# VH-VL binders against Vitellogenin-1 (vit-1): the designs that were tried, part 35

Target 1, 170 residues: Vitellogenin-1 (vit-1), of Caenorhabditis elegans (p55155r1310to1479)
Amino acid sequence: SVCKVQKNQIRTFDDVLYNTPLTTCYSLIAKDCSEEPTFAVLSKKTEKNSEEMIIKVIRGEQEIVAQLQNEEIRVKVDGKKILSEDYSAHQIERLGESDIVIELPEGEVRFDGYTIKTQLPSYSRKNQLCGLCGNNDDESTNEFYTSDNTETKDIEEFHRSYLLKNEECE
Key: E = the ipSAE of ESMFold2; O = the ipSAE of OpenDDE; V2 = 0.75 times the mean of E and O plus 0.25 times the DockQ between their complexes.

## First folded at step 20 (VH-VL; framework fv_cosibelimab)

Design y2 (from x4 with heavy chain V33I; at its last look DockQ between E and O 0.83; V2 from the best seeds 0.83)
Fold by ESMFold2, look of step 20:
Structure y2 (fold): chain C 170 residues (1-170), chain A 119 residues (1-119), chain B 112 residues (1-112)
Amino acid sequence: as target 1 above (170 residues)
Amino acid sequence: EVQLVQSGAEVKKPGSSVKVSCKASGGYFSLYIISWVRQAPGQGLEWMGVIRPIFGKANYAQKFQGRVTITADESTSTAYMELSSLRSEDTAVYYCARSENYRTPFDYWGQGTLVTVSS
Amino acid sequence: NFMLTQPHSVSESPGKTVTISCTRSSGSIASDYVQWYQQRPGSAPTTVIYEDNERPSGVPDRFSGSIDSSSNSASLTISGLKTEDEADYYCQSYDRSLHGWVFGGGTKLTVL
């Protein structure tokens, strides 16, 4: 299954499509919410009126941040810029000129500055995922679960629950 | 930019528990890496454990395993450390500290909380 | 599990150079970055060296850090000692077997 974030729109692991205008604050896209978390995927806009995004992938004790700068994908691992020749040492692959693939324990994240595709096996982490991409439970309803696992039909409440709290952005 | 403010000093009896709070401001509390470090009077720094609030799972130094519980509340941007079965050797200043990632130093420290264990 | 061992105290006169060692008991000192903290009386620690040999903004360049693989140790060197450098100093590194951090025992620096 695949979750796609593009153009202020999310298509979840459960094939639910909704509008979610991301902000310049990080939002939780997808996270392993099991008792032994292995990854989290977060994103924010580079600026309020842009479709360009910054992606943050937390993978174990490693943090990967990527964005377009000057039409080139720039990658940082634990705050340090990584050149494309070093990508494979960090389980990152440059796919063509505009794409990177970041390996996850059971899947991958593809990112080109404008689109985030999180791909997990269909059997992986069923009902143990959380975030704006949903829980991968194979239900395509208009009912959502907030970050505290409360059911809501209010998409803005759902989205707001996964917005990371920060006083310096919105 | 980042600030960590801890709860006030406490006096506790042997055998009781203490829970120290650490309220964060600035940045993304959920993405912090928060450690607890103690320092007995005239002694060195001793790492007790760590939590990353976004995952909610703590890891503890072996010495404290079973007596310490570290938690985080994302809604209040507050981390907690609870130490149980207190004894006189637990008299110390307890610090919370933040690191940016697992490869970087503890850049921001709380002011410290004195816990005195006395009968 | 490893330990970081520091001398308990060092002393030197103003204007001179002092070196504080930090020896790792098992595994390589070069496996993970070594950080150094200064703690003045009554205050929380502050970083003076990170990533083995980098200085935070505002730390004088007379503070330097180094790694010696042959002795499996890190060193903090302070040249041109000033009375304001009198403090406790701690090294720190990550222990992968613990999934956590280890501090050295601390070194009291006395400026004579």
Scores: ipSAE 0.763, ipTM 0.898, lowest interface PAE 1.0, mean pLDDT 89
Fold by OpenDDE, look of step 20:
Structure y2 (fold): chain C 170 residues (1-170), chain A 119 residues (1-119), chain B 112 residues (1-112)
Amino acid sequence: as target 1 above (170 residues)
Amino acid sequence: EVQLVQSGAEVKKPGSSVKVSCKASGGYFSLYIISWVRQAPGQGLEWMGVIRPIFGKANYAQKFQGRVTITADESTSTAYMELSSLRSEDTAVYYCARSENYRTPFDYWGQGTLVTVSS
Amino acid sequence: NFMLTQPHSVSESPGKTVTISCTRSSGSIASDYVQWYQQRPGSAPTTVIYEDNERPSGVPDRFSGSIDSSSNSASLTISGLKTEDEADYYCQSYDRSLHGWVFGGGTKLTVL
């Protein structure tokens, strides 16, 4: 199962395509909403009028932040900048000059500064996910459940429920 | 500006429970971790547990396992610590403290909540 | 898991230098960052050193931290001691086996 976020468009794990603009505030892209959470993927725009994004991946007790800077993906682990030569020590892989892959307990997150791909094994966390990528229940007709597990047909309401509040956001 | 504001002082009987709140302002509440630390009169700091609100799952010190429950409400940016089966030795000032992650310091603290357990 | 041991108290005159030690009982002191907190009476603790030897903004450069692997200890050093430095000081480090933090017993610093 793959969720793709690109240019204010999201394709969910259940292959539902919809448009929603990200903001300079973090939105929850995908989260393990099981009783034993293992990961969360969040993203925000670097600037209000830019398509460049910053991603935050939480896996276990680790926090990985990645963004494009000077045509290179820069990565921080737990707030510390890490060099590309040390990526492997943190289960991060550089693919070419523009892409990084962040390993999840199951699956991976691929990021190039503009596109976020969250890939999970087909058996992984079925009907146990939440966020803008949906619940991953192999059903496309019930894709939009808010953070309080209420089904909605309003995409804006759906997104707002996964928007993290911060007074500094625009 | 980041602030942590805790609920007021409590006086409790042995065997009862107490629930202390910690309301956070500033930053992304869900992304930081909130720890609870207590300090008995004239004693040192003792870590009790931690929660990352985005997951709602808490870790606890073994000493308090089964007796403490830490929760977080993302909608109100409030963390809670409930301690049950209170004993006289639970008399202490209870602090909530924020960290960016598990490798950073407790950079913001609540003002503390005095919990007095007496017959 | 491990414990962090501090001296119960230290004292020194203004203008002098004082050092507070924090010894880890097991595992390497360098395995996880050591933080130091200052606590004045009736107040919550505040960070004076983090990541072994980094100072938060607002903390004077009179405060410094160090790690000694040979003694498996961390040290907080305060030079040019001032009366305002009188407080309790706690070291802290993350315990991966506990998935939590360990505090030292605290050191009371008295400025004579």
Scores: ipSAE 0.900, ipTM 0.950, lowest interface PAE 0.5, mean pLDDT 95
ESMFold2 (binder alone), look of step 20: mean pLDDT 92; pTM 0.943

Design y3 (from u1 with heavy chain I31F; at its last look DockQ between E and O 0.81; V2 from the best seeds 0.81)
Fold by ESMFold2, look of step 20:
Parts: sequence; structure tokens; C-alpha cells
Structure y3 (fold): chain C 170 residues (1-170), chain A 119 residues (1-119), chain B 112 residues (1-112)
Amino acid sequence: as target 1 above (170 residues)
Amino acid sequence: EVQLVQSGAEVKKPGSSVKVSCKASGGYFSFYVISWVRQAPGQGLEWMGVIRPIFGKANYAQKFQGRVTITADESTSTAYMELSSLRSEDTAVYYCARSENYRTPFDYWGQGTLVTVSS
Amino acid sequence: NFMLTQPHSVSESPGKTVTISCTRSSGSIASDYVQWYQQRPGSAPTTVIYEDNERPSGVPDRFSGSIDSSSNSASLTISGLKTEDEADYYCQSYDRSLHGWVFGGGTKLTVL
């Protein structure tokens, strides 16, 4: 299943569409919330009034940050800029133009500076997912669960629970 | 600017437990890599374990397996280390330290917490 | 898993150069970055070298780090020794098999 973040909208893994204006603070897009977490996908806006995003992927002990700079995707792994010829050594694939694919333990994230597509297989039933992309539980009606796993029908409460705490953004 | 402030000194009896806190300010606590390191009097630095708060799962040095528990509370930006079944050899200064990631140095340290284990 | 071995102590006169070694017992010293910390009495350690040979802002250029793959060791070199350099020094590296860090035993530097 696929979660898409673009233009202040999210289409969740369970195909629920809602507006979520991301901020210049990181929000949790999708995370392995099992007892043995393996990845987290986060994003923020580059500027308050921009559609352009910065993506952060934490994959095990590795941290990947990507954004557009001068019409080219710039990638840092563990704080160090890497060149496109080195992407494959870090399980990153450069697609034509300005797209990259970042491999996850069970799936992938595609990013082009303006759209985040997180693709995860539906067969991983031991893993729990959380974040703004929902829990991928394949239910007929999706429910919003806050970061403390409390059900809510308040979309703003749901968003706020996945906004990461940072004194610069509060 | 990142700062780590630890809880105060403790005096404990053998067989008891101690829980040391490490409150962080600045940046994204969830992204930190927080280690606990101890130093017995006159001795060197000894790594005890690590947690990355966004994942909430710790790894421990073999020596401390079964006696140490490291946790993080993202809502309060606080990490904790609990050491159980205390022995006199556990008398040490206990530090929390942050690195930006697993490849970078411990660039911010708490002030240290003296734990004294005495009858 | 591996150990990092440092001399217990080194000493030298002001203005001279000292080198503190850090030898890895198994596996390559070059497998992961070596970091170096300075610790003064009563204080937490501070970084003086990171990523084998990089210097944090505010650390004098008298401090340098190097790797010698043939001896499987890292070195911290302090030139132009000053009395203020008297401290304990620790090397550190990551152990991928244990998902954790290893510190050297520490070296007390005495400025004569």
C-alpha cells in the first residue's frame, strides 16, 4: 500500500484523504511502531509558504536527509553530503531528473522535493505503523490514532500528536 | 544549543536500584542518540548503552545486560537509566551524552550524577 | 567485539610534542571513525578530535589525529605542549557487531 504527501494533503495507506498543512517543524509521516522499530519517515516544509519539503528517513542506525537544492536532489547520509554515484552504496536509487527512491526494510520511499510516496507491503502483519499516514490495518473504515495510540475524530488533534517537539517551532 | 541536565547525586544500599534522569533542551530530542557512560573513581569511561528516543528501544553493553534499563520520554525530552541489584563496584559518576547520529562523537554531555553504593 | 588499548600515562615538557596511541585488538581500526576526548578533573569529557582527524571549533590546531592501518592504531598528537593540556585522553570507536561504543582505557597526560 501507498501513502502520498503532496500540496498539504495526505492520502493514507488506507486511502483516506485529508488536508494537513505541514510546517517548518518535522512531522512523523510513517514509522515502524512495532516493538522492534526499523524505520521512521519524517518531513517538514523548507519555508512557511513553500510546497517544497525536506524529508528525513531514519533507517536503523542510519539517517538520510534529502531536499531539492538548485533543481537537484541533495542527499546527506549521517550528516554528510553524498554524490549520486555513491547512492547505491546507501540503498538509494536516483531516478531520472529529480527523483530518488530510498529503500526501507520492507518497502521504499520515493521523493522529488514536492511529493513523498511511502510504499509498504500489506503482508507485514506483525509490524505496527503509526504517523500521519495511518496504521495500514486494511480496515473498511480508517480510524485516526494519535501518537499515544488514542482514537480521535479530531483531525487537528491527530496532526498535532505527530508534530515533533522542538522549542524553535513551539 | 543542546543542553543535558541530570538528576542529583544518590546514595544507595547494595541490592537496591537507582534511576538517573537526563533532561534535554534544544533541537529535536526525538532524533538524538543518547548514551549512558559511567566512570568509577580513578577509572576510565565505560559505555553502558544507548537509545534513540524516536524508536524507544535501547541497546546495552553485555556487562550490564539484565541489570540496566534505558528509556526515553519524548513528551518531556527526558532519558532515563535505571541500574538494579546495585553493588559497591557500581559506585561511579554516571553521564548521559548525545551524539547527532551513530557516526558522530558524543558532543554534549550531562554534568554527571554521582551514585554511591555503600552499606 | 574489540578493545582499544592506550598507554596508561605519557609525559613531556612544555613546547614539545606527545603522541597518544590507540590500538584496536581485532578488526580494522579503519572500519569506523575514531573519536578523541579530553577530560579534566571534575568535568565531563569534551571532544578534541572527531572522524579520525577533524577538529571541533575552538580546539587548537596543535591537536591532530591520524590512523595507521599497518599498526591497526589511531593516534592523538599534541604539539607545542602547554600546561593546560594536562588531562586524561580517551579514544573511542563504534562496534557494529554490538551496536555500541568502545572506549580506550584512557591516558593521563602529564606536562612536566
Scores: ipSAE 0.776, ipTM 0.902, lowest interface PAE 0.9, mean pLDDT 89
Fold by OpenDDE, look of step 20:
Structure y3 (fold): chain C 170 residues (1-170), chain A 119 residues (1-119), chain B 112 residues (1-112)
Amino acid sequence: as target 1 above (170 residues)
Amino acid sequence: EVQLVQSGAEVKKPGSSVKVSCKASGGYFSFYVISWVRQAPGQGLEWMGVIRPIFGKANYAQKFQGRVTITADESTSTAYMELSSLRSEDTAVYYCARSENYRTPFDYWGQGTLVTVSS
Amino acid sequence: NFMLTQPHSVSESPGKTVTISCTRSSGSIASDYVQWYQQRPGSAPTTVIYEDNERPSGVPDRFSGSIDSSSNSASLTISGLKTEDEADYYCQSYDRSLHGWVFGGGTKLTVL
């Protein structure tokens, strides 16, 4: 199962395509909403009028933040900048000049500064996910469940429920 | 500005339960880890447990396992610590403390909540 | 799991230098960062040293931290001791097996 976020468009794990603009506030892209959470993927725009994004991946006790700077993906682990030569020690792989792969307990997140691809095995976390990528239940007709597990047809309401607000947001 | 504001002092009977709240302001509440630390009168700091609100899953010190429950409400940016089966030895000031992650210091603390357990 | 052991109390005159030790019972002291907290009566603790030897903004350079792997201990050193430094000091480190933190027993610093 693959969820793709690009240019204010999201293709969910259940292959539902819809438009929703990210903001300078973090939005929850995908999260393990099982009883034993293993990961969360979040993203925000670097600037209000930019398509560049910052991603935050939480896996276990680790936090990985990645963003494009000077045509290179810069990565922080637990708030500390790491060099590309040390990526492997943190289960991060560089692909090409401006693409990285962050390993999840099951699957991976690919990021190039503009596109976020969250890939999970077909058997992984079925009907156990939440966020803008949906619940991953192999059903496309019930894709929009808010963070409180209420089904909605309002995309704005759907997104708002997964928006993390901060006073610094624009 | 980041602040942690805790609920007021509590007086409890042995065998009862107490629930202390810790409301956070500033930053993304969901990303940080909130620990609970207590301090009995004239004693040292004792770590009780921690929660990362985005997951809602808490870890506890073995001493309190089964008797303490730490929760978080992201909508109100509030963490809670509930301690059951209270005994006189649980009389202490209870602090909530924030860390950016599991490798950073407790950089912000609540003002503390005195819980007195007496017959 | 491990414990952190501190002396119960230390005392020194103003202007002098004092050192507070924090010894880890098992595992390497260098495996995880050591933090030091200052606590004055009636107040919550505040960080004076983090990541073994880093000072937060506002903490005087009179405060310093160090790690000694040979003794498996961390040390907080306060030079040019001032009366305002009188407080309880706690070391702390993350226990990966515990998935939580361990505090030392605390040291009462008295400025004579």
Scores: ipSAE 0.854, ipTM 0.938, lowest interface PAE 0.6, mean pLDDT 95
ESMFold2 (binder alone), look of step 20: mean pLDDT 92; pTM 0.937

Design y4 (from x4 with heavy chain E100P; at its last look DockQ between E and O 0.83; V2 from the best seeds 0.82)
Fold by OpenDDE, look of step 20:
Structure y4 (fold): chain C 170 residues (1-170), chain A 119 residues (1-119), chain B 112 residues (1-112)
Amino acid sequence: as target 1 above (170 residues)
Amino acid sequence: EVQLVQSGAEVKKPGSSVKVSCKASGGYFSLYVISWVRQAPGQGLEWMGVIRPIFGKANYAQKFQGRVTITADESTSTAYMELSSLRSEDTAVYYCARSPNYRTPFDYWGQGTLVTVSS
Amino acid sequence: NFMLTQPHSVSESPGKTVTISCTRSSGSIASDYVQWYQQRPGSAPTTVIYEDNERPSGVPDRFSGSIDSSSNSASLTISGLKTEDEADYYCQSYDRSLHGWVFGGGTKLTVL
């Protein structure tokens, strides 16, 4: 199953399409909400009026941050910039000139500076995910559960529940 | 400005429990890791455990396994440390400390909470 | 798991240079970053060195860190010692087996 985030539009793991603008504050795109969490994918806009995004992937004890800089994806692992030649040592792969793939315990996150694709195996974490990508329960009629596990039809409420608040961001 | 503000001093009897809070301001609380470190009078720093609030799962030093519980409330940006079955040797100043991740230093510390265990 | 061993105390006169060692009992000292914390009486610790030899903003360049793989130890060096440097100093490193941090026993620095 694949979740796609692009141009303020999200297609969830259960193939539900909806519009929601990201902000300069991190939003939770997808998270393992099981009893044994394995990963989280977060994203924010680089700038308020830009379509460029920054992603943060948390896997295990590692933190990976990626963003586009000078037409190349720049990657930091645990706060330190890594060179492209060292990507493989961190289970990161460059695809072409503009894309990177970050390996997850199960699946991967693909990022090109503008589009985020989170791909999980079909069997992986069914009804165990949360975030803007939904719960991944193979049901499209119950897609919007807030972070406190309440179903809502209000997309703004849905997104707000997954917005990480920071006084310095807009 | 980033600040960690802890709850006030505690006086406890042996066998009881204590729960210390650590309220964080500034930054993304959920994305950092919060550790608890204690220091007995005249002794060194001792790491107790750590939590990454976004996952709500904590790791503990083996010494405290089964007796300490670390939790985090993302809605209030507050981390908690509960220590049960208190003993006199648990008398110490307890600190919460923030780190950006597991490979970076504790960049901010709470002011400390004195817990005195006495019969 | 590993332990970090520090000398209990060191002392030196103002203007001189002191070095505090931190020896790792097992595994390579270079496999994980070493941090150094300064703690003055009645205060919480503050970072003086991180990632072996980096200084946070506000920490004077009199403070430096180094790693010696041959002795499997890290060192904190303070040059031009000042009275304000009198404090306890702790080394720290992440233990991947522990999934947590290990502190050295601490070193009391006395400025004579």
Scores: ipSAE 0.881, ipTM 0.945, lowest interface PAE 0.5, mean pLDDT 95
Fold by ESMFold2, look of step 20:
Structure y4 (fold): chain C 170 residues (1-170), chain A 119 residues (1-119), chain B 112 residues (1-112)
Amino acid sequence: as target 1 above (170 residues)
Amino acid sequence: EVQLVQSGAEVKKPGSSVKVSCKASGGYFSLYVISWVRQAPGQGLEWMGVIRPIFGKANYAQKFQGRVTITADESTSTAYMELSSLRSEDTAVYYCARSPNYRTPFDYWGQGTLVTVSS
Amino acid sequence: NFMLTQPHSVSESPGKTVTISCTRSSGSIASDYVQWYQQRPGSAPTTVIYEDNERPSGVPDRFSGSIDSSSNSASLTISGLKTEDEADYYCQSYDRSLHGWVFGGGTKLTVL
């Protein structure tokens, strides 16, 4: 299963496609919502009218932030910029000039500044995921669950429920 | 600018419990790493435990396991520390403190909450 | 699980240099970064050194940190002592097995 975020659209783990323009505030893309959470993937736009994104991956006690700057992917781990020769020490792989792969406990996140692909095994963490990518329950009906696990058909309510609270952000 | 504001001082009897709040403003509370640290009169700093609100699960220092509960409420941007079965040795100032992540120092501290345990 | 041991107190005259040690009981001091906090009476602690030897903005450059692997210790050095430096100082490091932090016992610095 793959969740794809690009061009103000999301295709969920359950193959549901919808429009949800991300903002300049972090939104929860996908998170391990089991009793022992292991990762979270978050993203925001670099600016209101851009398709360019900043990704934040929380993996255990490690935080990885990546974005495209000057046509180069820039990566910080726990607030420290790291160079591409050090990526493998942090379970990050550079693919060509503009792509990186960030390893997850049971999957990976691929990012190039414009597209986020979160890939998890279909049978792994079934019905224990949450976020804008859905719960990975292998159902493609158009049903959305808000962050408080309430079913809704209102995409705006669904999207807003995963926007992280920040009084200084639009 | 991050600010942490704690609940006021409390006087408790032995055997009771206390719950101290820590209200955060500025930044993304859900992404913080919030620790609780106490300091008995004339004594040093003692780490009690930590929570990252987005995951909602706490880790505790061994000394306090079984007596301390640390929680977070993302909707109110508030962390809580509850200490049960209080005794006189628990008289201390209790601080909440933030790190942006697990490898960054505590860069913002609450003002502290004095908890006095006496009969 | 490890402990961090500091001297209980140190004193020096204004203008002099003082060094406060922080010795790790097991495992290497270099395994995780060491932070140093300053605390004045009635106030919350503030960071004066992080990542072994880095200073936050606003902390004077007369504060410095170092690591000595041979003694398995960290040190906070304050040169050009001023009366405003009189405070308690704590070292701190992360314990990966605990998933949490360890503080040293604290050192009271008196400037005479």
Scores: ipSAE 0.755, ipTM 0.886, lowest interface PAE 0.9, mean pLDDT 89
ESMFold2 (binder alone), look of step 20: mean pLDDT 92; pTM 0.925

## First folded at step 21 (VH-VL; framework fv_cosibelimab)

Design z1 (from y1 with heavy chain V33I; at its last look DockQ between E and O 0.80; V2 from the best seeds 0.83)
Fold by ESMFold2, look of step 21:
Structure z1 (fold): chain C 170 residues (1-170), chain A 119 residues (1-119), chain B 112 residues (1-112)
Amino acid sequence: as target 1 above (170 residues)
Amino acid sequence: EVQLVQSGAEVKKPGSSVKVSCKASGGYFSLYIISWVRQAPGQGLEWMGVIRPIFGKANYAQKFQGRVTITADESTSTAYMELSSLRSEDTAVYYCARSENYRTPFDSWGQGTLVTVSS
Amino acid sequence: NFMLTQPHSVSESPGKTVTISCTRSSGSIASDYVQWYQQRPGSAPTTVIYEDNERPSGVPDRFSGSIDSSSNSASLTISGLKTEDEADYYCQSYDRSLHGWVFGGGTKLTVL
């Protein structure tokens, strides 16, 4: 299963497509919401009027932040810039000039500055994922669970529940 | 700038519990790494445990395992530390502290909460 | 798991240089960053050195940090000692085996 974020649209793990205008505050794209969480994927816009994004992947005790700068992906691990020859030491692959793949425990995240593709096995953490990408339960009609695990038909409520609280951005 | 404000001082009897709060402002509370550190009078700093609010899962120093519970409430940007089965040796100032990641220092500290355990 | 051992106290006159050691009991001191904190009476600690030898903004450059792999220790060095430097100093490092942090026992610096 693949969740795709591009141009303020999200196609969830369960193939539900909806508009969600990301902001300059981080939103939770996908997270392991089991009792032993292993990863989280977050994103924000670089600027209010841009379709470029910054991605943050939390993987165990590592934090990976990537964004497109001057047509090349710039990667930081735990706040420190990593050169492409060191990517493999951090389970990151460069697939092209502006594409990277970041490994997850049971999948990967592909990012090129404009598109986030989170790929997990179809059986992976069924009903134990949360975020704007949905819960990966093979049911397209129960995709909109807010961060407190309440089902809603209100896309705006769903969207707002995964916007990370921050007093300095919007 | 990240700021951490803790609840006020408490006086407790042996065998009871205490719950100290740590309200955060600035930044993304959900992405913080929040540790609790205590300091008995005239003694050194002692790390008690840590939580990442986005995951809601805490890890504890072995000495406190079974007596300490660390939680976080993302909606109120508040972390909590509860210490049970209090003894006189638990009399200390309890601090919350934030780090940006696991490789960086504790760069923001709460003001500390004095917990006094006496009969 | 490891311990970080510091001298209990150090004393020195104004203008002189002091060095506070922080010795790691097992595993390499260089395997994880060492942080240093200053604590004055009645106050929370503040960072004076991070990532072995980096200085936060606002900390005077007479504070410096170093790592000595041969003695498996870190050091905080304060040159040009001033009376305002009188405080307790703690080293700290992450213990990957415990998934948690270790503080040294602390060093009381007395400026004579």
Scores: ipSAE 0.784, ipTM 0.902, lowest interface PAE 0.9, mean pLDDT 90
Fold by OpenDDE, look of step 21:
Structure z1 (fold): chain C 170 residues (1-170), chain A 119 residues (1-119), chain B 112 residues (1-112)
Amino acid sequence: as target 1 above (170 residues)
Amino acid sequence: EVQLVQSGAEVKKPGSSVKVSCKASGGYFSLYIISWVRQAPGQGLEWMGVIRPIFGKANYAQKFQGRVTITADESTSTAYMELSSLRSEDTAVYYCARSENYRTPFDSWGQGTLVTVSS
Amino acid sequence: NFMLTQPHSVSESPGKTVTISCTRSSGSIASDYVQWYQQRPGSAPTTVIYEDNERPSGVPDRFSGSIDSSSNSASLTISGLKTEDEADYYCQSYDRSLHGWVFGGGTKLTVL
């Protein structure tokens, strides 16, 4: 299953396409909402009128932040910048100058500064995910569950429930 | 700037439970981690447990495992620490502390909550 | 897991330099960052050193941290000691086996 975020458009794990602009505040793209959470993927725009994004990937206790800077993906692990030569030590793979792959416990996140692809094995966390990428329950007719697990057809309400508000962002 | 504001002092009987709150302002509450640290009178700092609100799961020091419960409410940006089966030795100032991640310092502390356990 | 051992107390006159040690009982002291916290009477702790030797904004450069792998210890050094430096100091490090943190026993610094 693959969730794709690009240009204010999201294709969920269940292959539902919808439009929802990200903001300069972090939105929860995908999260393991099981009893034993293993990962979370978040993203925000670098600027209000930009399509460029910053991603934050949480793997257990580890935090990875990636963004495009000077046409190169820069990565921080637990708040500390790491060199590309050390990516492998952090289960990160660089594909060219502007594309990285971050391994998840199951699956991976691919990021090029503008597009976020979260890929999970077909068996992974079925009906146990939450976030803008949906719940991954193989059902496309009931795709939008808010963070409190309430079904809605209001995309704005759906997104708002996964928006992490901060006074420093819009 | 991040501020942590804790609930007020508590006086408890042995065997009872206490629940201390820690409300955070500023930053992304869900993305940071909140630890609880206590300090008995005249003693050192003792780490009790930690929670990352986005996951809602906590880790606890072995000493307190089974007796402490740390929770977080993302909607109110509030972390809680509940300690049960209180005993006199639990008399201490309890602090909540925030860190950006597990490799960064506790860069913000609550003002502390005095919990007094006495018969 | 490991313990962090600090001296119970240190004292020195104003203007002098003091060093507080923090010795890790097992595992390498360099395997995880060491933080130092200052706690004045009646107050919550505040960070004075993080990541072994980094100072937060607002902390004077009189404060410095170091790691000594040979002794498996970290040290907090305060030069040009001032009366306001009188406080308890705690070292801290992440314990991967505990999935939590260990504090040193604390050191009471008295400015004579």
Scores: ipSAE 0.895, ipTM 0.948, lowest interface PAE 0.5, mean pLDDT 95
ESMFold2 (binder alone), look of step 21: mean pLDDT 92; pTM 0.940

